# Ledger of designs, part 5: VHH binders against ENHANCER OF AG-4 protein 2 (HUA2)

Target 1, 142 residues: ENHANCER OF AG-4 protein 2 (HUA2), of Arabidopsis thaliana (Mouse-ear cress) (q9xer9r771to912)
Amino acid sequence: EAAISRDAFEGMLETLSRTRESIGRATRLAIDCAKYGLASEVVELLIRKLESESHFHRKVDLFFLVDSITQHSHSQKGIAGASYVPTVQAALPRLLGAAAPPGTGASDNRRKCLKVLKLWLERKVFPESLLRRYIDDIRASG

## First folded at step 14 (VHH)

Design o01 (from n04 with F105W)
Fold by ESMFold2, fold request of step 18:
Structure o01 (fold): chain B 142 residues (1-142), chain A 123 residues (1-123)
Amino acid sequence: as target 1 above (142 residues)
Amino acid sequence: EVQLVESGGGLVQPGGSLRLSCAASGFTFSSYDMSWVRQAPGKGLEWIGTIYSGGSTDYNPSLKSLVTISRDNSKNTLYLQMNSLRAEDTATYYCAAGPTDYEEWLESGFDYWGQGTTVTVSS
């Protein structure tokens, strides 16, 4: 059911690691949540976790999960594609602002997020003009 | 020297079943995520599925009902069980090893590939 899927996803976020297995498991749960109309709630939870996370390393882990959800949803189309792709697109300012903040301490975060944005550009996940603007913004922030 | 050697391919009738094996050497098999990928004649690569070092699996949704991936870390061997084979399953089947880390995966993709084994489904 919806409540079980959302609770399982939230629990997975608490123990998320940078492994393909951990991110893959969380991605599968997120895709299941979309079938119950919960895509916006999942993305808001991800934003909240990113904004509250104090460790730059873990911010990258969460953004890699955003990447995984986005790319799987884009490839799969269907309900997941119809909900996650536009929802993540609308949330990109908050997602990137938290994951790749300006300043000397987050240069590694910005580089890693840029790699993801460039892959999204190559795969045509989002409009080219939008992605190029975010890429330029991150480069300009130092 | 790292080696991945697929076996078990050949000619099979439609509706048949086949189990492919991939024998691994030269690296710590249990520390890698292992995948099957196929390439049909004239087509690009199609990911079949991955069995992670931790033992869980993910599959291409289009193939999920047809295949089962397993591994035996004590024998350094990856398996692909295929059932109800059709002509469109004719392909070269590759095993591949990739890093467990997501960032390394994004940068490099698969680190090691087998030579492939050919499966032909024809009546």
Scores: ipSAE 0.772, ipTM 0.881, lowest interface PAE 0.6, mean pLDDT 91
Fold by OpenDDE, fold request of step 18:
Formats: C-alpha cells, sequence, structure tokens
Structure o01 (fold): chain B 142 residues (1-142), chain A 123 residues (1-123)
C-alpha cells in the first residue's frame, strides 16, 4: 500500500545514519514509494526534512540519501529511474540550498555536496552543463 | 595480507542451483559490507547484492528472486545461493568488501576484491 510505504519511508528518516545499511534501507523504501507514484512526494519530504534540520551532519546524511536514491534510480532505469531522476534534477536548487546553506558554518556540508555533484558528473547522472553550474555555484558560496 | 577467495563455481545445467562461497582473511570481516558482483563474457560488471555488516541485505531487483546472500562471521565467509540458473547467469562471480560508511563508499567503493569464480550455465 502506498500510504504504508510512504509512512515507512518517513519513519526511516528519523533514524537515518551515514551507514550504507541505513541509507540503503531508506533507499529501498523510496524505490517502493516510486512504484506507487510517490516520487515527487518523497523528494518534497526530503527537502522539508533538510530545510527543518538543525544539525549540519544530519543534513549531509539526508543529502547522501538523495544521492543514493538518485544513483540507484539512474542505474536501474525502471520506474524509479523514470521518476526520481527528473524529480531530483528539478529539485536540485532546493536540495542543495538546504543541504549546503551559505555561510562559513556549513563549509563541510558544501564540501560533501560538492563531492556528490562531482560524482554525478563523472557518472553522467545529469547533464554536464547543469551539474557544472551547480558545482560553480557551491564553490562561489564559500 | 588481505584475501578474498571465491569458490564453488563450475558447470551447471539450466534450472540448476549453485552455492558460491567467499573466504575472507586479513581483515575484520564482520566490520565490512560484503557484496557479490559478476561479469558475463563481453559485458560489464553487474552488482548482484550486498549483505551489510548489520545483517540486512540488498539485491539487484533483476536477480532478487534467484539469489540469496548470507554470511557467517564466525567463519569469515560470504555465501551466494543461486537457484533456477539460466544461460545468461554465466559469468565470473566476485566477492567484494566495502566500507560501512557511506561517504567512504562514495570515495573509494570496494576496498577488497576476490579473484573470482567462474560459473557456466549450459545444457
Amino acid sequence: as target 1 above (142 residues)
Amino acid sequence: EVQLVESGGGLVQPGGSLRLSCAASGFTFSSYDMSWVRQAPGKGLEWIGTIYSGGSTDYNPSLKSLVTISRDNSKNTLYLQMNSLRAEDTATYYCAAGPTDYEEWLESGFDYWGQGTTVTVSS
């Protein structure tokens, strides 16, 4: 059921850690949500969590989840690929803005987000021109 | 010295089953996420699945119904059970050890690889 999957995913975010296992579990739930057409809602939920998160390290964890969902979707090219990749692409300004906010206090966040963006560039997850623009923006924000 | 040694490969008929093993040594096996990856002739690497240090598993959705990954930390051994094998499952199968930390995973991927064991599915 869609509602069950959605709630499970949201619940998983509360216990999210930086381990591959934790991020993997959350990713699986996100993929399940996509099967019910909830990809946009999932991404919006992630954005809201990022925006409301007060701890910088938790923002990084959430963004790593975004990375995991994105790369998984890109690699599998199923329903998730058709939904999450374009959805994340469209939401990147908000995702990055929340995960790597301006200011000296978030310099490590910017560094880690930049790392992910460079990986996406290398793996051709999104158009090169788009990713390079965001990379430049993050660099300029420091 | 770190070693991952796969075994159990061989010739099997379509519809058959096979259990691969990966013996690990030279590192703290229980602290690593362990994965199986395969490479068919003329094709790239394909991720089969991962069993995390915590014991949960992830599988390639295209293979999930056909494979089961398990581990025995007391024996430093990783297993891959494959059922209902098909010709397209012919490949060299590798075990690999990766970090549990996601950031480290992004940076370097797998830390250790086995030499592989070959599985040939043919009538």
Scores: ipSAE 0.886, ipTM 0.952, lowest interface PAE 0.4, mean pLDDT 95
Fold by OpenDDE, fold request of step 18:
Structure o01 (fold): chain B 142 residues (1-142), chain A 123 residues (1-123)
Amino acid sequence: as target 1 above (142 residues)
Amino acid sequence: EVQLVESGGGLVQPGGSLRLSCAASGFTFSSYDMSWVRQAPGKGLEWIGTIYSGGSTDYNPSLKSLVTISRDNSKNTLYLQMNSLRAEDTATYYCAAGPTDYEEWLESGFDYWGQGTTVTVSS
């Protein structure tokens, strides 16, 4: 069952788009994975996908999925909240590094990631001091 | 002129069922993700669920077993079927239209809102 959920999630990443529907579907699968204790594995998979992705717009889509998973987990709490929120927090350096790599070519990615970080700050998804640090880092990366 | 008009609200007994409708006009209904949101007296807005333009649905886990969202694009109408209603389901129910693009969603949220229809669950 856990393997099936994991494989389904991974499969969904291949067809991920920037639509709410697509990201929502992937988010649901991620939440299912969390029920089987796979939150860390899911986040690691997302990091690997981000790191191996060559298209900047796809990196943004993947990071928006991270946002969706994070906000969903934060809002609903429960098992998903207890799993994904701390896992994403711990993985933020790698997630942001992969989603918004250095260089002028990724300036739009940095803007999109910054937008998400500011939203997380506003909604108190993570500690303020932590998010402000990452916000400053993103601003300084350009 | 864009309009979303909810209907079907009213007084129902606990355990009862109710079907709300939302009639849309003034925009391309089929191109939007449609959602139901409710607000109980003295409380904040609560997301119920969304039916995307592609037809799939997402629900608030706390309400999923009690609600079904559907749409009829030929009629520009959104529906909310509610079963096994409880007193805590008393609220004003709103339909809302949002963009299909996630980035636009993050930036502006819902583009259009209805005026709401009130549901009162009481014995």
Scores: ipSAE 0.889, ipTM 0.952, lowest interface PAE 0.4, mean pLDDT 95
Fold by ESMFold2, fold request of step 18:
Structure o01 (fold): chain B 142 residues (1-142), chain A 123 residues (1-123)
Amino acid sequence: as target 1 above (142 residues)
Amino acid sequence: EVQLVESGGGLVQPGGSLRLSCAASGFTFSSYDMSWVRQAPGKGLEWIGTIYSGGSTDYNPSLKSLVTISRDNSKNTLYLQMNSLRAEDTATYYCAAGPTDYEEWLESGFDYWGQGTTVTVSS
């Protein structure tokens, strides 16, 4: 059921680590949530978790999860692709603002988020003009 | 020297089953995420699935019902079981080893690749 899938995903975020396995588990739960129409809830939860997170390395872990969800959804194309790709696209200003904020403490965050954006550009996950604008915005804030 | 050596390929009838093996040496097998990737003649690489160092698996959704990946850390061996094979499954099958860390994976992708073993599905 929807509530079980949403609760499992939220619980997985509490123990998220930078391993492919941990991010993979959270990604599978996010994809499962999409079949219940919860993609917007998942993305909003990720935004709120990013915005409330005080540790810069944790912000990167969460953004890597955004990357994993986005790329898996893009490749699958089904319900997940129809919901996560446009939902993440619309949320990029908030996601990047939280994950890669301006300031001296987040220089590494900006570098790592730029790497992800460049990969999305190469793989045509989002429109080129949109991605280049975000890349330029992050570079200007550094 | 790191080596990944696939075996078990060959000719198989449509609808049949085949098990591939990948023997690993020269690195700590249990510390790597292991994957199967295939390439049909004249086509690009297609990811089949990954078995993580922790034992869980992820599969290409289009192939999930047809394949099972397993590993035996005591034998340093990765396995691919394929069922209900079709002509379009004709390909060279590769095993590959990648880091467990997501950031390293984004940077480098797979660290080690095998030579490949060819599977031909034909009547």
Scores: ipSAE 0.774, ipTM 0.876, lowest interface PAE 0.6, mean pLDDT 91
Fold by ESMFold2, fold request of step 18:
Structure o01 (fold): chain B 142 residues (1-142), chain A 123 residues (1-123)
Amino acid sequence: as target 1 above (142 residues)
Amino acid sequence: EVQLVESGGGLVQPGGSLRLSCAASGFTFSSYDMSWVRQAPGKGLEWIGTIYSGGSTDYNPSLKSLVTISRDNSKNTLYLQMNSLRAEDTATYYCAAGPTDYEEWLESGFDYWGQGTTVTVSS
């Protein structure tokens, strides 16, 4: 049942698009995975997909999925909130390093990831000092 | 001009059913994700569910057993079917239209809102 949920989520990542429908479906599967204790495996899979992705726009799509999982988990609390919020927090250096790298080709990526980080700051998803440091780091690389 | 107009609200006894409609005009209805949101007296907004332009649905888990959202793109109309109504379902019910693109959704949320229709569940 755990393996089925993980495989379904991984399959959904292969067809992920920037629509609310696509990201919503993947988010629902990710939240189901947390019920089986798989939140860290889901986040590690997202990191690996981000790190191996060659197209910058696809990196943004994947990071928007991270945002969706994080915000839904934060809002609903419970099992998903207890696992995804701290797990994503711990993974932020790798997630942002892959999604918003330095360099001229990823300027759009950095801008869009900054938008998400500022939203997380406004909604108090993560500690303010942590988010401000990552925001500053990304701005310094532009 | 964009318009979203809800109808079908009123008084319903506990355990009853009600179907709300939302008539849309002034935009390409089939290209929008459509949502129902409610506000009980003295409380904040509560998302009920969304039917995407592709036809799939997502629901607030707390309400999933009570509600069904559908759309008829040929009539530019969104529907909310509510069953087994309880006093706590008393609220103003709004339809809302949002972009299908996730980035646009993050930036602005819903683009259009209806005026709301009131549902009162009481004996």
Scores: ipSAE 0.799, ipTM 0.900, lowest interface PAE 0.5, mean pLDDT 91
Fold by OpenDDE, look of step 14:
Structure o01 (fold): chain B 142 residues (1-142), chain A 123 residues (1-123)
Amino acid sequence: as target 1 above (142 residues)
Amino acid sequence: EVQLVESGGGLVQPGGSLRLSCAASGFTFSSYDMSWVRQAPGKGLEWIGTIYSGGSTDYNPSLKSLVTISRDNSKNTLYLQMNSLRAEDTATYYCAAGPTDYEEWLESGFDYWGQGTTVTVSS
């Protein structure tokens, strides 16, 4: 059943769009995966998708999904909150590196990621010092 | 002028049911994701659920009461059916309209809010 949830989530990534509905559906599946202890695997899957994605706008969509999963988990008590928040925090360098790579072509990606990071900072999703470091890094890359 | 007007609130006994309505006007209702949010006395806002423009729904998994959100686009009306109500469900209930685009949602959240309708669950 864990495999079914994992495959469903992966399948949803193929049709992911920037709508709240689409990202919400994918988020629900991610939360379901967490119930089976798959939070780390889900985050790793997202990283791989980001790293292999050639379209910048799609990278942003994937990162918005990361945001949705993270914020949902942060605001909710339970397994998802306990698993995704620390997992995403630990993977944040890779997530940001893939979502907002260096170069002039990714300037909009950096801007979008920066928006998310600032929101996380405002909502105290992760330690302030950590988020400020990543915010500074992204700004320096622009 | 954009308006969201909630109705259906009132006093209900524990275990009872209640159906709230939200009448929308002044904007293209069918193009918005519609949500219910509540605020209990002395507490912060709590998201109840969302029905997207596409018709699918999301609900707060932390809710103890059974809730169902539906919409009638022909009537520009949003509904919240609540069953098995408990004292802890006492709150002011708001309907809110949000953009379908996630980025816009991140930036500004809900575009429109109702004035709220109060639900009191008490013996």
Scores: ipSAE 0.879, ipTM 0.951, lowest interface PAE 0.4, mean pLDDT 95

Design o02 (from n04 with S56T)
Fold by ESMFold2, look of step 14:
Structure o02 (fold): chain B 142 residues (1-142), chain A 123 residues (1-123)
Amino acid sequence: as target 1 above (142 residues)
Amino acid sequence: EVQLVESGGGLVQPGGSLRLSCAASGFTFSSYDMSWVRQAPGKGLEWIGTIYSGGTTDYNPSLKSLVTISRDNSKNTLYLQMNSLRAEDTATYYCAAGPTDYEEFLESGFDYWGQGTTVTVSS
């Protein structure tokens, strides 16, 4: 069941698009993976996909999936909330470094990731001081 | 003029069932993701679920066993079937239409909201 859920999630990442439907389906599979104790593996897979992705728009799609997993886990609580929220929090430097890299070529990526961070701040998904630091870091690295 | 009009609310006993409808006009219904959201008295908004323009559904996991969302694009109508109702399901129920694009939804939220229909679950 664990291996089936992980394989299904990985398969969804290959066809991920910026639609709410595509991101929603992948999010549901990620939440299912958490029930089998696989949240850390899912987040590591997302980090590696982000780091290996050559297309900037695809990096944004993947980060929007991180946002969707995070907000659903935050609102749902339970096993998903207990595992994804702290796991994503710990991975934010790698996630943001890959999704919103410095340089003039990734200005749109940084802007879009900042929108997500500001929403997380408003919704109190992570500690305020932590989010403000990441927001400031992205602004400074433009 | 865009309109979303909910109907089917009312008083129901605990354990009962209720079917809500949302009639849409003034926009291309089949091109929108459609959602149900509720607000219990004195509480914030609670997302119930979404039926995407492609026809798949996604539900609030705490409500998943109690609700079914469907749409009929030929009638421009969204439906919510609720079963095994409890007092805590007392709320105003809203339908809402949002863009299919995740970034657009993140930026602007739902484009259109209904006025709501009230469901009261009480003996």
Scores: ipSAE 0.795, ipTM 0.899, lowest interface PAE 0.5, mean pLDDT 91
Fold by ESMFold2, fold request of step 18:
Structure o02 (fold): chain B 142 residues (1-142), chain A 123 residues (1-123)
Amino acid sequence: as target 1 above (142 residues)
Amino acid sequence: EVQLVESGGGLVQPGGSLRLSCAASGFTFSSYDMSWVRQAPGKGLEWIGTIYSGGTTDYNPSLKSLVTISRDNSKNTLYLQMNSLRAEDTATYYCAAGPTDYEEFLESGFDYWGQGTTVTVSS
């Protein structure tokens, strides 16, 4: 049940790839976790994985999973929307700080994360003023 | 020349079932993620579901109990089985092909779209 869903999600993170299928399967498990009240645990796990990940390209894969969870939750509302959207919003400083850090080595990360933020702006996933500030901060940091 | 051609639409009574087909040509069908999308009259596009190149499926949760997506790579054909149809399922149904890469899909969306087939649920 809850423990099985959380363990399955953790396992998917170990083999996560940049394919729509891999990210989609992990997203479904994350949505299931929200039905058990585990959305905050899922987001914290994602933050920890992002912060501990040494490979910049893997940080992007994990951030794309954050995008997938966020957009699916936003579009279908319900339990997932009520928990993931506000939880991800609150975690954005840590998520972006890990996925799109400043410095010359993470230029591709910042570019790819900016594409996601601009998409969230277009689709009104989060408040406009919040997203514009993060976009400006990332552009200024590199 | 890439083509996606939907068929199987028509008039069906409430509670009925219908199977739509999408015949693909001009690209390597087995290498694409294939999706069904519908548009009710005067409404926006509604994603129904996707069957990935690896064979797993992902559905719009509001439609999951009503639909089944499958593919036959030997016939380059995508299918949508719909059951227990209701008046609100009246729409034009489109098949679409997209890249397997998540980043590429974010940037470009679906690469190919069919012309659509119309389903009308009415008695």
Scores: ipSAE 0.806, ipTM 0.902, lowest interface PAE 0.5, mean pLDDT 91
Fold by OpenDDE, fold request of step 18:
Structure o02 (fold): chain B 142 residues (1-142), chain A 123 residues (1-123)
Amino acid sequence: as target 1 above (142 residues)
Amino acid sequence: EVQLVESGGGLVQPGGSLRLSCAASGFTFSSYDMSWVRQAPGKGLEWIGTIYSGGTTDYNPSLKSLVTISRDNSKNTLYLQMNSLRAEDTATYYCAAGPTDYEEFLESGFDYWGQGTTVTVSS
């Protein structure tokens, strides 16, 4: 059943869109994966997808999924909260690096990622000092 | 003028059931993701669930077994079925309309809110 959830999540990424419904569906599958201890694998999968994605808008969609998983886990606590929040925190350099690469071509991606980071800051999803550091880093990359 | 009007609230005994309605007008109901949110006395807002414009649903895991959200686009009406009500379900229940786009929702949240309907669960 864990494998089924994992495969379902991966499959959902292929049809991911920027709608709340699409991101919500993927988020639910991610949460299911966490119940089977797959949170780290899910985050790694997202990183790989981000790193291999050639379309900037798709990178943004994937990062919005990261945001959704993170905020859902933060708000709902439980197994998802205990797994995804620290896992995403630890993976933030790679996630942000992939979602908002350096260079003028990814300026919009940086802007979108900054929106998410600022929201995380406002909602105290991660330590303030950590988020401010990443915000500054992204700004400096522009 | 945009309106969301909740109804169906009232006093109910523990273990009882209640069905809330939210009548929408003044906007294209079918194009919005609709949500139920509640606020218990002295507490913050709690998300109950969302039914997306496409018809799928998401629920607060803490409440999933006790609630069902549905919509009738032909009537511009959102519903919340609640079963096995407990004292802790006492709250003002709000319906809210949000954009289907994740980024837009991220930036501005819900576009429209109802005035709320109060549910009191007490023996």
Scores: ipSAE 0.892, ipTM 0.951, lowest interface PAE 0.4, mean pLDDT 95
Fold by OpenDDE, fold request of step 18:
Structure o02 (fold): chain B 142 residues (1-142), chain A 123 residues (1-123)
Amino acid sequence: as target 1 above (142 residues)
Amino acid sequence: EVQLVESGGGLVQPGGSLRLSCAASGFTFSSYDMSWVRQAPGKGLEWIGTIYSGGTTDYNPSLKSLVTISRDNSKNTLYLQMNSLRAEDTATYYCAAGPTDYEEFLESGFDYWGQGTTVTVSS
């Protein structure tokens, strides 16, 4: 059921860590949510979590989850996986703004977000022109 | 010296089953997330699944055949059980060891690779 999948995903976010295992588990739940048409809701939930998070390192973990969801979706041809790529693309300004906010305290966050963007560029996850713009913006903020 | 040695490949008929093994040495096997990856002729690498150091598993949902990954840390061995094999499962199968940290994996990918074992599914 959709509600069960959604709640399970949200619950997983509370114990999210930077391990591949943790991020992988959360990613699987996100993919399950997409099967029920919840991709937009999942991305919105992630944005809210990022915006309300006070610890910079946890913002990075959450953004790595975004990366994992995006790349897994990009690698799959299924309808469920295909939902996240356009949804994340549309929400990318908000995601980056929350994961790497302005200020000297978020320099490491900007650097790590930049790593993800470069990877997306290399793997052609999003249009090149779009990613290059965001890369330039992050560099200019540093 | 680090080594990953796959075995168990061969010729099987459609609908058949096969169990691959990967023997690891030269590194702390239990501290790594272990994965199976395959490459079909003329195609790119395809991730099959991962068994994390904690013991949980993750599989490629695009796979049509039934796949189960397991590990025996006491033997430093990774396994891939494949059932209901199809012609499209024909490929060279590789085991790979990756770090448990997501960021490290993003930067460097898998630390170690096997030489691969070939599986051919044909009637």
Scores: ipSAE 0.892, ipTM 0.950, lowest interface PAE 0.4, mean pLDDT 95
Fold by ESMFold2, fold request of step 18:
Structure o02 (fold): chain B 142 residues (1-142), chain A 123 residues (1-123)
Amino acid sequence: as target 1 above (142 residues)
Amino acid sequence: EVQLVESGGGLVQPGGSLRLSCAASGFTFSSYDMSWVRQAPGKGLEWIGTIYSGGTTDYNPSLKSLVTISRDNSKNTLYLQMNSLRAEDTATYYCAAGPTDYEEFLESGFDYWGQGTTVTVSS
């Protein structure tokens, strides 16, 4: 059910690591959540986890999960694509603001998030002008 | 020298089954995520699935009911079991090894590829 899926996803975030396996498992659960109409709740949870996370390397892991959900949803289309792609697009300012903040402590975060944005540009996941604006904003914030 | 060598291909009748193997050498097999990818004649590459170093699997949704991926780390071997084969499954089948790290995979993709084994599904 919806509540069980939502709780399982939240639990997976607590043990998330930068491995393809860990991110893959969380991604599959997020895709399942979309079948229950929970895509907005999943993205909001990711935003809140990013905003509350004190470790910069963990913020990157969470943003890589955002990347995985976005790219899998984009490639699959269907319910996941119809919900996650526009929902993530609308949330990008909050997601990037939390994952790649200005300041000397987060320079590595900005570099890694830029790498993801450039891949999204190559794959035409979001409009080019939007992505280039975010790329420019992150470069200027260093 | 790193090698990935696929075997088990050949001619099979529609409805039949095949088990492909990929023998790995020259790297630490157990520390890599292993994938199967196929290419039908005149088509692009199609990802079949991945078995991670931790043992879980992820499959192309369109193929999930037809295939099973497994690995035997003690023999440095990756397997692909295919059932209920159809003419459209005719392809060259490749194994590939990639890093476990998400960022590294985004940057570089698969580190190693096999040469492929050909499966032909025909009466």
Scores: ipSAE 0.795, ipTM 0.901, lowest interface PAE 0.5, mean pLDDT 91
Fold by OpenDDE, fold request of step 18:
Structure o02 (fold): chain B 142 residues (1-142), chain A 123 residues (1-123)
Amino acid sequence: as target 1 above (142 residues)
Amino acid sequence: EVQLVESGGGLVQPGGSLRLSCAASGFTFSSYDMSWVRQAPGKGLEWIGTIYSGGTTDYNPSLKSLVTISRDNSKNTLYLQMNSLRAEDTATYYCAAGPTDYEEFLESGFDYWGQGTTVTVSS
């Protein structure tokens, strides 16, 4: 059952779009994966997808999925909250580095990642000091 | 003029069922993700669920077993079926229309809101 959920989630990443419907479907599968203790594996998969993705707009879509998973888990708590929130927090440097890599070509990605970080700050998803540090880092990257 | 008009609210006994409707006009209903949100007295807004323009649904896990959201695009109407109602389900229920794009929703939230319909669950 765990393998089925994992494979289903991975399959959804191949057809991921920036629609709420698409991101919502992927989020549901991610939440299902967490029930089987796969939260770390799911986040690692997302990082690998981000790092291997050549299209900047798709990196943004993947990061929006990270946002969706994180906020859903944060608001609902439970097993998903206990799993994804700390896992995403720990992986945030890699996630941001991959979603908004250095360079002028990724300026829009940086802007959109900042939007998400500011939202997390407002909603107290992660410690304020941590999020402010990442916000400053992204701003400094120009 | 854009309008969302909820109906079907009222007094219902615990364990009862209720079906709410939301009639939409003034915009392309089928192109929007439609959501139900409620607000209990003295509490904040609580998301119930969303039916996307593509027809799939998402639900608040706390409410999933008790609610079903559907839509009829030919009638520009959104529905919320609620079963096994409890006292804690007492609230004003709102329908809301949101963009299909995730980023746009992050920035602006729902584009349109109804005035709400009140549901009271009491013996």
Scores: ipSAE 0.891, ipTM 0.950, lowest interface PAE 0.4, mean pLDDT 95

